# VH-VL binders against p04169: the designs that were tried, part 23

Target 1, 76 residues: p04169
Amino acid sequence: GLPDGVEDLPKAEDDHAHDYVNDAADTDHARFQEGQLCENCQFWVDYVNGWGYCQHPDFTDVLVRGEGWCSVYAPA
Below, E stands for the ipSAE of ESMFold2; O stands for the ipSAE of OpenDDE; V2 stands for 0.75 times the mean of E and O plus 0.25 times the DockQ between their complexes.

## First folded at step 14 (VH-VL; framework fv_retifanlimab)

Design q3 (at its last look DockQ between E and O 0.42; V2 from the best seeds 0.00; counts 0 for: pae E 12.5 > 2)
Fold by ESMFold2, look of step 14:
Structure q3 (fold): chain C 76 residues (1-76), chain A 123 residues (1-123), chain B 111 residues (1-111)
Amino acid sequence: as target 1 above (76 residues)
Amino acid sequence: QVQLVQSGAEVKKPGASVKVSCKASGYTFTSYAMNWVRQAPGQGLEWIGWINPNSGRTKLDQKFKDRVTITVDKSTSTAYMELSSLRSEDTAVYYCAREPYDWYSGYDYFDYWGQGTLVTVSS
Amino acid sequence: EIVLTQSPATLSLSPGERATLSCRASQSVSRSGYSYMNWFQQKPGQPPKLLIHGASNRATGVPSRFSGSGSGTDFTLTISSLEPEDFAVYFCQQYYKYPYTFGGGTKVEIK
């Protein structure tokens, strides 16, 4: 689930970690495959208005965009 | 098995250009970034840049931006690095290196390297 | 640009001795408990070979005598008991920020 204090987490910027982008269409990373999004990643926990909490350790300090992507994507 | 085979040694004069090739086999070429790294004789390693083989997008160290072009040919699974306006200090062994992300941990590293291509720039 | 400073430049040691190699970054290369630091071994006439990724994870086939540690700006490669094949140059490399950079190397040579 969602951690205590999730409402106070800042929204991630592009390049936060692991080549993260807020819009998957903006990535040119070699590992990207069409259809991969934060919101269908195993680490995703939905929150509000298209933002979610990523359980991956490098993203626990931010909210990520559901339509985003990063290079450590893992399917649910 | 993963293999990166580079083109042979080259001798060039100052002001010329050189194009080094790196043919990949044993993996899905478009799923990994290809990096170029050089090593002057008796010295350390210097990263030049990488290319995303799917899109052709590159990331270059700014010191090389005006002189380096990195490209790929997907049909032959081959990456190329071209360095122009050669100077004597460009004499080095040039390596290609594959960059996968560790799919589980998210760490990134150069796991396979080409054998190196010696480029000698002399008058 | 993140500068990596390796020390010492040369270690002169005998087989069986412990080697301790240092890599110091000009700024942190760690975030959220993850360290974006790799170690490579290079023998004469060969390309570099990955030893350690993520500061502490041994690459496939690397003997257990090799270990990496550290976080933030201070990283260490340790070879617990040197074997004859371990006499080589060792490089650290950060991938936290572009441009990716390497340390100047530590040469481990036979005394």
Scores: ipSAE 0.006, ipTM 0.654, lowest interface PAE 12.5, mean pLDDT 87
Fold by OpenDDE, look of step 14:
Structure q3 (fold): chain C 76 residues (1-76), chain A 123 residues (1-123), chain B 111 residues (1-111)
Amino acid sequence: as target 1 above (76 residues)
Amino acid sequence: QVQLVQSGAEVKKPGASVKVSCKASGYTFTSYAMNWVRQAPGQGLEWIGWINPNSGRTKLDQKFKDRVTITVDKSTSTAYMELSSLRSEDTAVYYCAREPYDWYSGYDYFDYWGQGTLVTVSS
Amino acid sequence: EIVLTQSPATLSLSPGERATLSCRASQSVSRSGYSYMNWFQQKPGQPPKLLIHGASNRATGVPSRFSGSGSGTDFTLTISSLEPEDFAVYFCQQYYKYPYTFGGGTKVEIK
């Protein structure tokens, strides 16, 4: 679930960790597969306005974009 | 056990094309990117590019964008690297190398390599 | 492209001695606490063998005498006590950004 203080988390920037991109279309990572998005990742927790919380340890300090992607993507 | 077995040595004339194969076994072929790296005699290593065997997406070093084509045959778990307009400086051992992913750290690396394919370009 | 400079080009040592190999990148290859640097060992007629990934993680089966350290632009491969089978060429490789690039290599030879 969403952590306390989620409303105070900053939005992740590109390259926050694990080659994260706010727009999956921007990645050139070898692991990327079409259709993979943060919003359908097992780490995803929806928050507001297309942004969510990522339960992966390296993203607990930011909000990530549903249409984003990173290399530790795992299908839900 | 993971194995990458490459095709045999090639001797080509300048201007010709060569297509090297890399047959993978012992793992799910479509789950790992396949890289191509070459090494000129007595020289260092030079990355050429990779292919995602599942999607067919590729990434190449820009210096090879007009001469290299990387492909796969999923039915035979084989990756291919074709280099056209061969020149003498293309003489090298060409390697395929598997790129797994570390789920914990997110690191990428080449853990298994083919035995290499010598391509000699001479007039 | 990121240029990796390895030094020294040749390192002449005896079995049992400590080997320290340097790899310097033309720009940082670290971000968010991760360093995108690998080390490989290569012997004549063989493909490179992965030793270290992520700057400091030994690959499976790699002896504990091999260690990697560093971040940013400066990286080191250390062999605490050279074994006869360790005399080979060692390459660093960055995967921080495309194109992936390798260092020129350090040859560790018997003194």
Scores: ipSAE 0.431, ipTM 0.875, lowest interface PAE 1.1, mean pLDDT 94
ESMFold2 (binder alone), look of step 14: mean pLDDT 91; pTM 0.932

Design q4 (at its last look DockQ between E and O 0.46; V2 from the best seeds 0.00; counts 0 for: pae E 8.5 > 2)
Fold by OpenDDE, look of step 14:
Structure q4 (fold): chain C 76 residues (1-76), chain A 123 residues (1-123), chain B 111 residues (1-111)
Amino acid sequence: as target 1 above (76 residues)
Amino acid sequence: QVQLVQSGAEVKKPGASVKVSCKASGYTFTSYAMNWVRQAPGQGLEWIGWINPNSGRTKLDQKFKDRVTITVDKSTSTAYMELSSLRSEDTAVYYCARDSYDWYSGYDYFDYWGQGTLVTVSS
Amino acid sequence: EIVLTQSPATLSLSPGERATLSCRASQSVSRSGYSYMNWFQQKPGQPPKLLIHAASSLQSGVPSRFSGSGSGTDFTLTISSLEPEDFAVYFCQQYYKYPWTFGGGTKVEIK
């Protein structure tokens, strides 16, 4: 679930960790498969306005974009 | 067991094209990108590019963008690297290498390699 | 492109000795606490063999006498005690930024 203080988390920037991109279309990672998005990742917790909380340890300090992607993507 | 078996040695004239194959087995071919790397005689290694067999996406070193085409045949689990407008400096052993992933960091590395294909360009 | 400079070019040692190989990058290959550096071993007539990934992660099946360290621009491969089968050429490789690049290699030869 969402952590306390989620409303105070900053939005992740590109390259926050694990080759994260706010727009999956921007990735040039070899692992990326079409249709993979943060919003359908097992770490995803929806928050507000297309942004969510990522339960992966390296993203707990930011909000991530549903249409984003990173190399530790795992299907839900 | 993962195996990458490449096609045999090639001898080409300058200006010709060569197409090297890499047949994969022992794993789900579409789940891993395939890299191509070459090594000139007695020299270091040079990354050429990769292809994602599932999506068909490719990434190339820009120095090869006009001469290299990487493709796959999913039905035979085979990757191909075609190099055109061959020149003497293209003489090298060409390797395919599977792009695997660190499941904790998500970063990629080449864990399995083909045996290499010698391409000799000589007039 | 990121240039990787390996030193020394040749390292002459005896079995049982410690080998220290350096790889210096023209710019940092680290971000967010991770380093995008691999080490490979290559013997004549064979393809490279992955030893270390992410600068310090030992590849499965690789003897524990191999270790990798470093971050930013400076990386080291260490062989704590050389075995006869360790005499080979070693390459570093960065996958931080395209194009991915390799160092020129260090040849570890028997003294």
Scores: ipSAE 0.683, ipTM 0.918, lowest interface PAE 0.6, mean pLDDT 95
Fold by ESMFold2, look of step 14:
Structure q4 (fold): chain C 76 residues (1-76), chain A 123 residues (1-123), chain B 111 residues (1-111)
Amino acid sequence: as target 1 above (76 residues)
Amino acid sequence: QVQLVQSGAEVKKPGASVKVSCKASGYTFTSYAMNWVRQAPGQGLEWIGWINPNSGRTKLDQKFKDRVTITVDKSTSTAYMELSSLRSEDTAVYYCARDSYDWYSGYDYFDYWGQGTLVTVSS
Amino acid sequence: EIVLTQSPATLSLSPGERATLSCRASQSVSRSGYSYMNWFQQKPGQPPKLLIHAASSLQSGVPSRFSGSGSGTDFTLTISSLEPEDFAVYFCQQYYKYPWTFGGGTKVEIK
């Protein structure tokens, strides 16, 4: 679930951690496979307006885009 | 048992190309990225890049991007690295190394290495 | 790119002595409690062998006399009591940012 204080988290920028991008179409990462998105990752918790909370430890300080991607992607 | 077996030593002239092979066995080839690393005689290690064998996507050090092509043949579980426009400075042992990946932590472990391929570039 | 500086370049020690190897990164290679630093051993004529991952986690089959510590920019590999097979070159390697880089190595040699 969503943590207390999620409404105060800043939006992630590209390269926040693990080669994160706000738009998966922008990645050139060797591990990327078509169709992988934050919103279909096992760490995803939906929040609002296409932003969500990533439960991965390196993303607990930011909101991430559902259309984003990072190199620690794990399917749900 | 995981094993990476590389092609034999090569002697090349400046301006030529070399293609080093790395045949993998003992694991699911498409589940692990493959790195290429080189070591000039008596020197340290230099990362060249890696390939995702499933997708064919690569990440390369910018120093090599215009001269290196990394590929795989999934049917033979073999990775290849081709370096073009060879110079004497490219004389090195070239290694392949399997990238064991912990998708939760994001750690990469180069846990298995090929035996190395000596490429000598001499006039 | 992140430069890794290992010191000293050479350690001349006898079996049974403690070895302490330093690796300093030009910028932090740690985030959220994770450190993206590996340590390798390399003996003549052999490929590198992974000893430590995640700065401090010992690889399976590596003797317990090896340990790693540090975070951020400063990392240490320690060999508590040198065995004859431990005389080799040791490299640190970061995988925090591309391009991934190695330190220049510390040669541990017989005094």
Scores: ipSAE 0.008, ipTM 0.711, lowest interface PAE 8.5, mean pLDDT 89
ESMFold2 (binder alone), look of step 14: mean pLDDT 91; pTM 0.928

Design q5 (at its last look DockQ between E and O 0.72; V2 from the best seeds 0.00; counts 0 for: pae E 9.9 > 2)
Fold by ESMFold2, look of step 14:
Structure q5 (fold): chain C 76 residues (1-76), chain A 123 residues (1-123), chain B 111 residues (1-111)
Amino acid sequence: as target 1 above (76 residues)
Amino acid sequence: QVQLVQSGAEVKKPGASVKVSCKASGYTFTSYAMNWVRQAPGQGLEWIGWINPNSGRTKLDQKFKDRVTITVDKSTSTAYMELSSLRSEDTAVYYCARDSYDWYTGTDYFDYWGQGTLVTVSS
Amino acid sequence: EIVLTQSPATLSLSPGERATLSCRASQSVSRSGYSYMNWFQQKPGQPPKLLIHGASNRATGVPSRFSGSGSGTDFTLTISSLEPEDFAVYFCQQYYKYPYTFGGGTKVEIK
């Protein structure tokens, strides 16, 4: 689930790590496949208002956008 | 077993074009980006670009954008790179290389390469 | 574009010696503790072979004598004890931003 202190995490900016974008439509990454979103990624934990917590180690310090994407995407 | 088999060597005159093929087997073709990289004789490596075989989306080094077209044929699991307006400095071995990623380590790397296609541009 | 400068251009060493190869980037290729740097080995007449990805992760089947280190702009490939098959050219390659670029190579040759 959600970690302690999730309410205090800042929102990720584009390029936070692993070519992250807040809007999957903005990626030009070779790995991207249509339909991939943070919210359907195995690391996703829903939080509020389209923001969630990504359990991937390189994203534990931020909230990520459910409509976002990054290059370490893995389907749930 | 992953295999990338490229078309044979080509000899071309300046101003012509060349289309190199790269037939993939042993994996799901549409799940991995395909890169093109060249190496002039006795020189280092130069990235040309990639294609996402699922979407057809490409990214090219800007120096090639006016002369290179990268395409795929999903039905034959084959990628193509066409280079037009050939010059003598385009003489090189052209490689296709599969872009694989490791979701655990987050790395992006060229794990399988074709055997190379020598393109010679001579007057 | 990001320029990768490898040094030295040539290392002349004997089997059993330690090889240390340097790759310096014109700007950082690291973000959030991750480094977007690969190392390749190439022998005459062959395509490059991946050795190290993510600056320090050995590719499958690569012997443990190969190790990578570094972050930011400074990266190192180390071969702890050279074997006869290790005399080759080694390239670093960044994939931090487009266009992807390679270093000019370090030739490791037998003294």
Scores: ipSAE 0.007, ipTM 0.686, lowest interface PAE 9.9, mean pLDDT 88
Fold by OpenDDE, look of step 14:
Structure q5 (fold): chain C 76 residues (1-76), chain A 123 residues (1-123), chain B 111 residues (1-111)
Amino acid sequence: as target 1 above (76 residues)
Amino acid sequence: QVQLVQSGAEVKKPGASVKVSCKASGYTFTSYAMNWVRQAPGQGLEWIGWINPNSGRTKLDQKFKDRVTITVDKSTSTAYMELSSLRSEDTAVYYCARDSYDWYTGTDYFDYWGQGTLVTVSS
Amino acid sequence: EIVLTQSPATLSLSPGERATLSCRASQSVSRSGYSYMNWFQQKPGQPPKLLIHGASNRATGVPSRFSGSGSGTDFTLTISSLEPEDFAVYFCQQYYKYPYTFGGGTKVEIK
C-alpha cells in the first residue's frame, strides 16, 4: 500500500535508478518489451493523476509515472 | 544447457557483404537480447549492437549504423548480423553473446557466447 | 564513448601469486549506487568468459579467488592466488552508456 507521507514525495526524474524513464518510449534498454509499464509492474501502487508509488527499495523516496519503465520491471 | 552456435568462417572481397548467423538453444530465445561483438586479430573487443528478438528493437554503435543490420528468425531461434561494404579492417572474429539480466541489481551482462565466426576481408 | 584503460598491459606472475588488474574509465560508470562494469577472461581461440558483472558480482561457476571491486572510474579485478588455468587475457567492459566499450585487456602470463 501507500506509505504515510506519500503526498510529500517528489516525482522521480529520469535515471533515478535502474535506468528509470518517466516515459517508457524513451528507453533504449535491451530488456524492455513493448507494453511494459510501471503501472503494470508488480511493484506498482496507484496514487494520483497517473503517478504512483513503487514498492521497490530503490524507489521508495519518489513517485513514479505509470507510463514509465525501469530495468527492474517485473510483471504483475 | 544454453548454446549459441555460429555459422562458419567467411572470406570476402572488399565491398562485399557478409551475413553471420547465431543459432540459440537451451533457453527462451525471445526473452533475451542478443549482442554482436567483434575482435580483430590480436586486438580487443568491439561491441557492434544488440537486437531484442521479441520486439525486433535494435541498438547499434553509431559507427556501424550504415553498414550493419541485425535481424532474427524467431521460428529457428537464430540471430543474424549482416555487414556490408566490407573493408580490410572488418577482418575479425564475430561473436554473438546473450544479454542476460540480474533481477536483483538491475544490471545486464553477456553470459553466453557463440564460438565466434572469422570473417576475412582481403583482395 | 567511454574509454576504458587497463593496466598493466602485461602482468607476469607465478602460480600462487596475487594478481591485481586495473580498469579506469574516462568517465564514471556508476549511478544510483550501481556500477556498470563487467570483467571477462579470454583464452586463445575461445570467446570471452564472464567473470564479474556489476563491478563485484561473481558470475555463476566462477571460483571464489576472483573478485571485483571499485566504483566511479576505477575498478579492480583481483585473483587472490593464481591457478595455472588463470593465465589468460582479461577485459573490462562498461555497459553504462552506449556504445558499450571494452578495455584493451591485461595479459596475465606465467613468469
Scores: ipSAE 0.755, ipTM 0.931, lowest interface PAE 0.6, mean pLDDT 96
ESMFold2 (binder alone), look of step 14: mean pLDDT 91; pTM 0.927

Design q6 (at its last look DockQ between E and O 0.14; V2 from the best seeds 0.00; counts 0 for: pae E 11.9 > 2, placed apart)
Fold by OpenDDE, look of step 14:
Structure q6 (fold): chain C 76 residues (1-76), chain A 123 residues (1-123), chain B 111 residues (1-111)
Amino acid sequence: as target 1 above (76 residues)
Amino acid sequence: QVQLVQSGAEVKKPGASVKVSCKASGYTFTSYAMNWVRQAPGQGLEWIGWINPNSGRTKLDQKFKDRVTITVDKSTSTAYMELSSLRSEDTAVYYCARDTYDWYSGYEYFDYWGQGTLVTVSS
Amino acid sequence: EIVLTQSPATLSLSPGERATLSCRASQSVSRSGYSYMNWFQQKPGQPPKLLIHGASNRATGVPSRFSGSGSGTDFTLTISSLEPEDFAVYFCQQYYKYPYTFGGGTKVEIK
């Protein structure tokens, strides 16, 4: 679930960790497969306005974009 | 056991094309990108590019963008690297190498390599 | 491209001695606490063999005498006590950004 203080988390920038991109279309990572998005990742917790909380340890300090992607993507 | 078996040595004239194959076995071919790397005699290693066998997406070193084509045949679990407009400096051993990902860290590395294919370009 | 400079070019040592190999990158290959550097060993007539990934993680089956360290632009491969089979060429490789690049290699030879 969402952590306390989620409303105070900043939005992740590109390259936050694990080659994260706010727009999956921007990645040129070898692992990326079409259709993979943060919003359908097992770490995803929806929050507000297309942004969510990522339960991966390296993203707990930011909000990530549903249409984003990173190299530790895992299908839900 | 993972195996990458490449096609045999090639001898080509300048200006010709060569197509090297890399047959993969022992793992799900479409789950890992395949890299191509070459090594000129007595020299270091030079990354050429990769292909994602599932999506067909490729990434090339820009220096090869006009001469290299990387493809796959999913039905035979085989990756191909074609290099055109061959020149003497293209003489090298060409390797295919599986691109593996560490799920936890997101690190990637070339964990399995083909035995290499010598391509000799001479007039 | 990121240029990786390895030193020394040749390292002459005896079995049992400690080997320290350097790899310097023209720019940082680390971000968010991760270092995108690998090390390979290569023997004549063979493809490279992965030794270290992520700067400090030994690949499966790699003996404990091999270790990697460093971050940013400076990386080191250490062989604590050379075995006869360790005499080979060692390459560093970055995948921080495209194109992926390799160092020129360090040849560890018998003194």
Scores: ipSAE 0.669, ipTM 0.916, lowest interface PAE 0.7, mean pLDDT 96
Fold by ESMFold2, look of step 14:
Structure q6 (fold): chain C 76 residues (1-76), chain A 123 residues (1-123), chain B 111 residues (1-111)
Amino acid sequence: as target 1 above (76 residues)
Amino acid sequence: QVQLVQSGAEVKKPGASVKVSCKASGYTFTSYAMNWVRQAPGQGLEWIGWINPNSGRTKLDQKFKDRVTITVDKSTSTAYMELSSLRSEDTAVYYCARDTYDWYSGYEYFDYWGQGTLVTVSS
Amino acid sequence: EIVLTQSPATLSLSPGERATLSCRASQSVSRSGYSYMNWFQQKPGQPPKLLIHGASNRATGVPSRFSGSGSGTDFTLTISSLEPEDFAVYFCQQYYKYPYTFGGGTKVEIK
């Protein structure tokens, strides 16, 4: 679920942690596989307007893009 | 067949550099990260870093950041690790290992290893 | 950095006995039901050989007598009935956070 104060979290920049990108098309990471997105990751909680909350410990301070990706992606 | 074949053993003096090669075959070289791991005699394993062979992007353990350079040559499917300013405590077997990733589970594992390269640093 | 502590350092057993190897992490290497822990076997003069990935999944060709279990900070490798080829050193390895780290190893030796 969404944490208290989610409305105050800043939007992540590229490279926030774990090779994060706001657009999965921008990664050339060797671990990336087509179809992987934050929004289909097990850590994803939808919020608003294509932004969501990532439950991974290194992302609890930001909102992430649903169309984004990072190297600790885990399928739902 | 997936194979990783490393360069031969090296004997170096303190202060020198060593460059170990790892030639890959039997798979698409640019589709998998390559890791470097070392093992001092009679001791455990120590991760050094990885390289994405497609982009050249690297991730290194901070303790090595100023002394290690990891590179690739795509045309020969070969990864390299260079360690500079050698000390006696750098004596170890150096391994390359392919990083296999399962996107469904998010798991990754080192399924293929090179045979190892012994680097001995002595006076 | 996540430190992995393996115990015991040495396990002296006979063929046919059960071996139980422990790996404890200094912080959790698990999230959302997934555990980012591998186990390797190593014999003298050889590179490590992958046995278990994802804490509990046997790698291809690994006999069913090998099993892995655990989550969070506490992980176990079990060899249900030791065979002569199982006398080796075993390492755990986490890949949850950088730098990736290995345990110090457990040597399983013939009594």
Scores: ipSAE 0.008, ipTM 0.657, lowest interface PAE 11.9, mean pLDDT 88
ESMFold2 (binder alone), look of step 14: mean pLDDT 93; pTM 0.945

## First folded at step 15 (VH-VL; framework fv_retifanlimab)

Design s21 (at its last look DockQ between E and O 0.06; V2 from the best seeds 0.00; counts 0 for: pae E 13.4 > 2, placed apart)
Fold by ESMFold2, look of step 15:
Structure s21 (fold): chain C 76 residues (1-76), chain A 123 residues (1-123), chain B 111 residues (1-111)
Amino acid sequence: as target 1 above (76 residues)
Amino acid sequence: QVQLVQSGAEVKKPGASVKVSCKASGYTFTSYAMNWVRQAPGQGLEWIGWINPNSGRTKLDQKFKDRVTITVDKSTSTAYMELSSLRSEDTAVYYCARDSWDFWSGYDYFDYWGQGTLVTVSS
Amino acid sequence: EIVLTQSPATLSLSPGERATLSCRASQSVSRSGYSYMNWFQQKPGQPPKLLIHGASNKATGVPSRFSGSGSGTDFTLTISSLEPEDFAVYFCQQYYKYPYTFGGGTKVEIK
């Protein structure tokens, strides 16, 4: 679930943590697999307009892009 | 239980090619990138590149771009590195190394290494 | 390409002494508070062994006498009290940018 105050979280920028990118197509990380997106990650919670909340502790201060990716991706 | 077993030593002439294998066991082969690193006698370590075993994607150090091919065979959990147009300066021990990570931090590191394959290039 | 310069090239010390190994990067290997620097130990005829990842995190099974510190361009590996098995070559390694690079090594040898 979405935390209280999610509406006040800023949108993540690229490189926020863990090689995060707002567009998965921009990563050249060795672990990336085609089709991996924040929105199909086990930590993803939908929010609004393609932004969501990532439950990984290093992302609790931002919204992340559903079409994004980071190096701690875990499939749902 | 993780084990990386490499093919045996090779002696090659200049201009030849060599293909080194790295058979993985004790983990899910497709979940970890495989790196290749070499070490000339008495020298430091030199990264060659990696392969993502699931997707087949690779990244190579530019100095090797035209001479190295890295591949995998998922059915045998084996990675391969082929170096062509061999020169005397390619004489080195070639290692495969598993690219692992700490789940929470996302830091990457080479935690398991093969035993090394000596490739000797001599005229 | 990020060049890692290790110093000194050789440390001659006795068991029980403190070893301090330096690794300097030609540009920062840190971003957003994270450092992309690893340390390895290598003994003759063996592959490298991971000691430290993320500049300061000890790998599994690494003795407490080993510690890593630093950020940006300056990194240090410390062995607080040398044991006989610690006489080896130590390499730093960055993966901040491609190509990944290693330092030239510091050989820690018996005085």
Scores: ipSAE 0.247, ipTM 0.833, lowest interface PAE 4.4, mean pLDDT 92
Fold by OpenDDE, look of step 16:
Structure s21 (fold): chain C 76 residues (1-76), chain A 123 residues (1-123), chain B 111 residues (1-111)
Amino acid sequence: as target 1 above (76 residues)
Amino acid sequence: QVQLVQSGAEVKKPGASVKVSCKASGYTFTSYAMNWVRQAPGQGLEWIGWINPNSGRTKLDQKFKDRVTITVDKSTSTAYMELSSLRSEDTAVYYCARDSWDFWSGYDYFDYWGQGTLVTVSS
Amino acid sequence: EIVLTQSPATLSLSPGERATLSCRASQSVSRSGYSYMNWFQQKPGQPPKLLIHGASNKATGVPSRFSGSGSGTDFTLTISSLEPEDFAVYFCQQYYKYPYTFGGGTKVEIK
């Protein structure tokens, strides 16, 4: 679930952690597979306007973009 | 159970091309990228690049961008590395290495390797 | 590219002795509490074998006598008590950024 104060979190920038990109198409990571997005990651909690909360410890301080991707992606 | 079996040794003239194969088995070929690494005789290791067999995406060391082509044949679970415009300094054992990853960091490491393919370039 | 310098180039020891191998990176390979350094063992005529990933995590099947430590630019592979099968060449490798790079290797040989 969404934590308290999620509405006050800033949006993640590219390279926030684990080679995060706000647009999955921008990644040059070997692991990336087409169709993998933050929004279908097991860490994803939808919030608002295409942005969500990532339950991974290294992303709890930001909102991540549903169409983004990072190297710790895990399928839901 | 994971196995990477590479093609046999090659002897080439300068200016020629060589294509080394790496047949994978024991795992889902399209789920892991395949790296290529080479090692000159008595020397260290040099990363060449990788290919994602599912997407066909590749990443190369810029040193090889004009001479190396990495491809796959998904139907045979085989990766290929072609090096053109061969030079004597390209003499090396070429390895394929499966790209696995750490679930915490997300960065990749090479957990399984082929047996290597010696490519000798001499006039 | 990130240059990895290994020392010493050759380490001559006897079975049962402790081996300490160094790998120094030209820039930090650590970020957000993680260190992106691997160690490999290689014997003649064989491909490298993964020993350590993420600076300190043993690969599957690696004996307890092997350990990795370090962060930032300085990393160490330790073999607490050398076994005869441990005499080989050891390479460090960074996967922090492209291009991935390897150290020049340390040869652990029998004294």
Scores: ipSAE 0.824, ipTM 0.943, lowest interface PAE 0.5, mean pLDDT 96
ESMFold2 (binder alone), look of step 15: mean pLDDT 91; pTM 0.930
OpenDDE, look of step 15: ipSAE 0.808; ipTM 0.938
ESMFold2, look of step 16: ipSAE 0.007; ipTM 0.635
ESMFold2 (binder alone), look of step 16: mean pLDDT 91; pTM 0.925

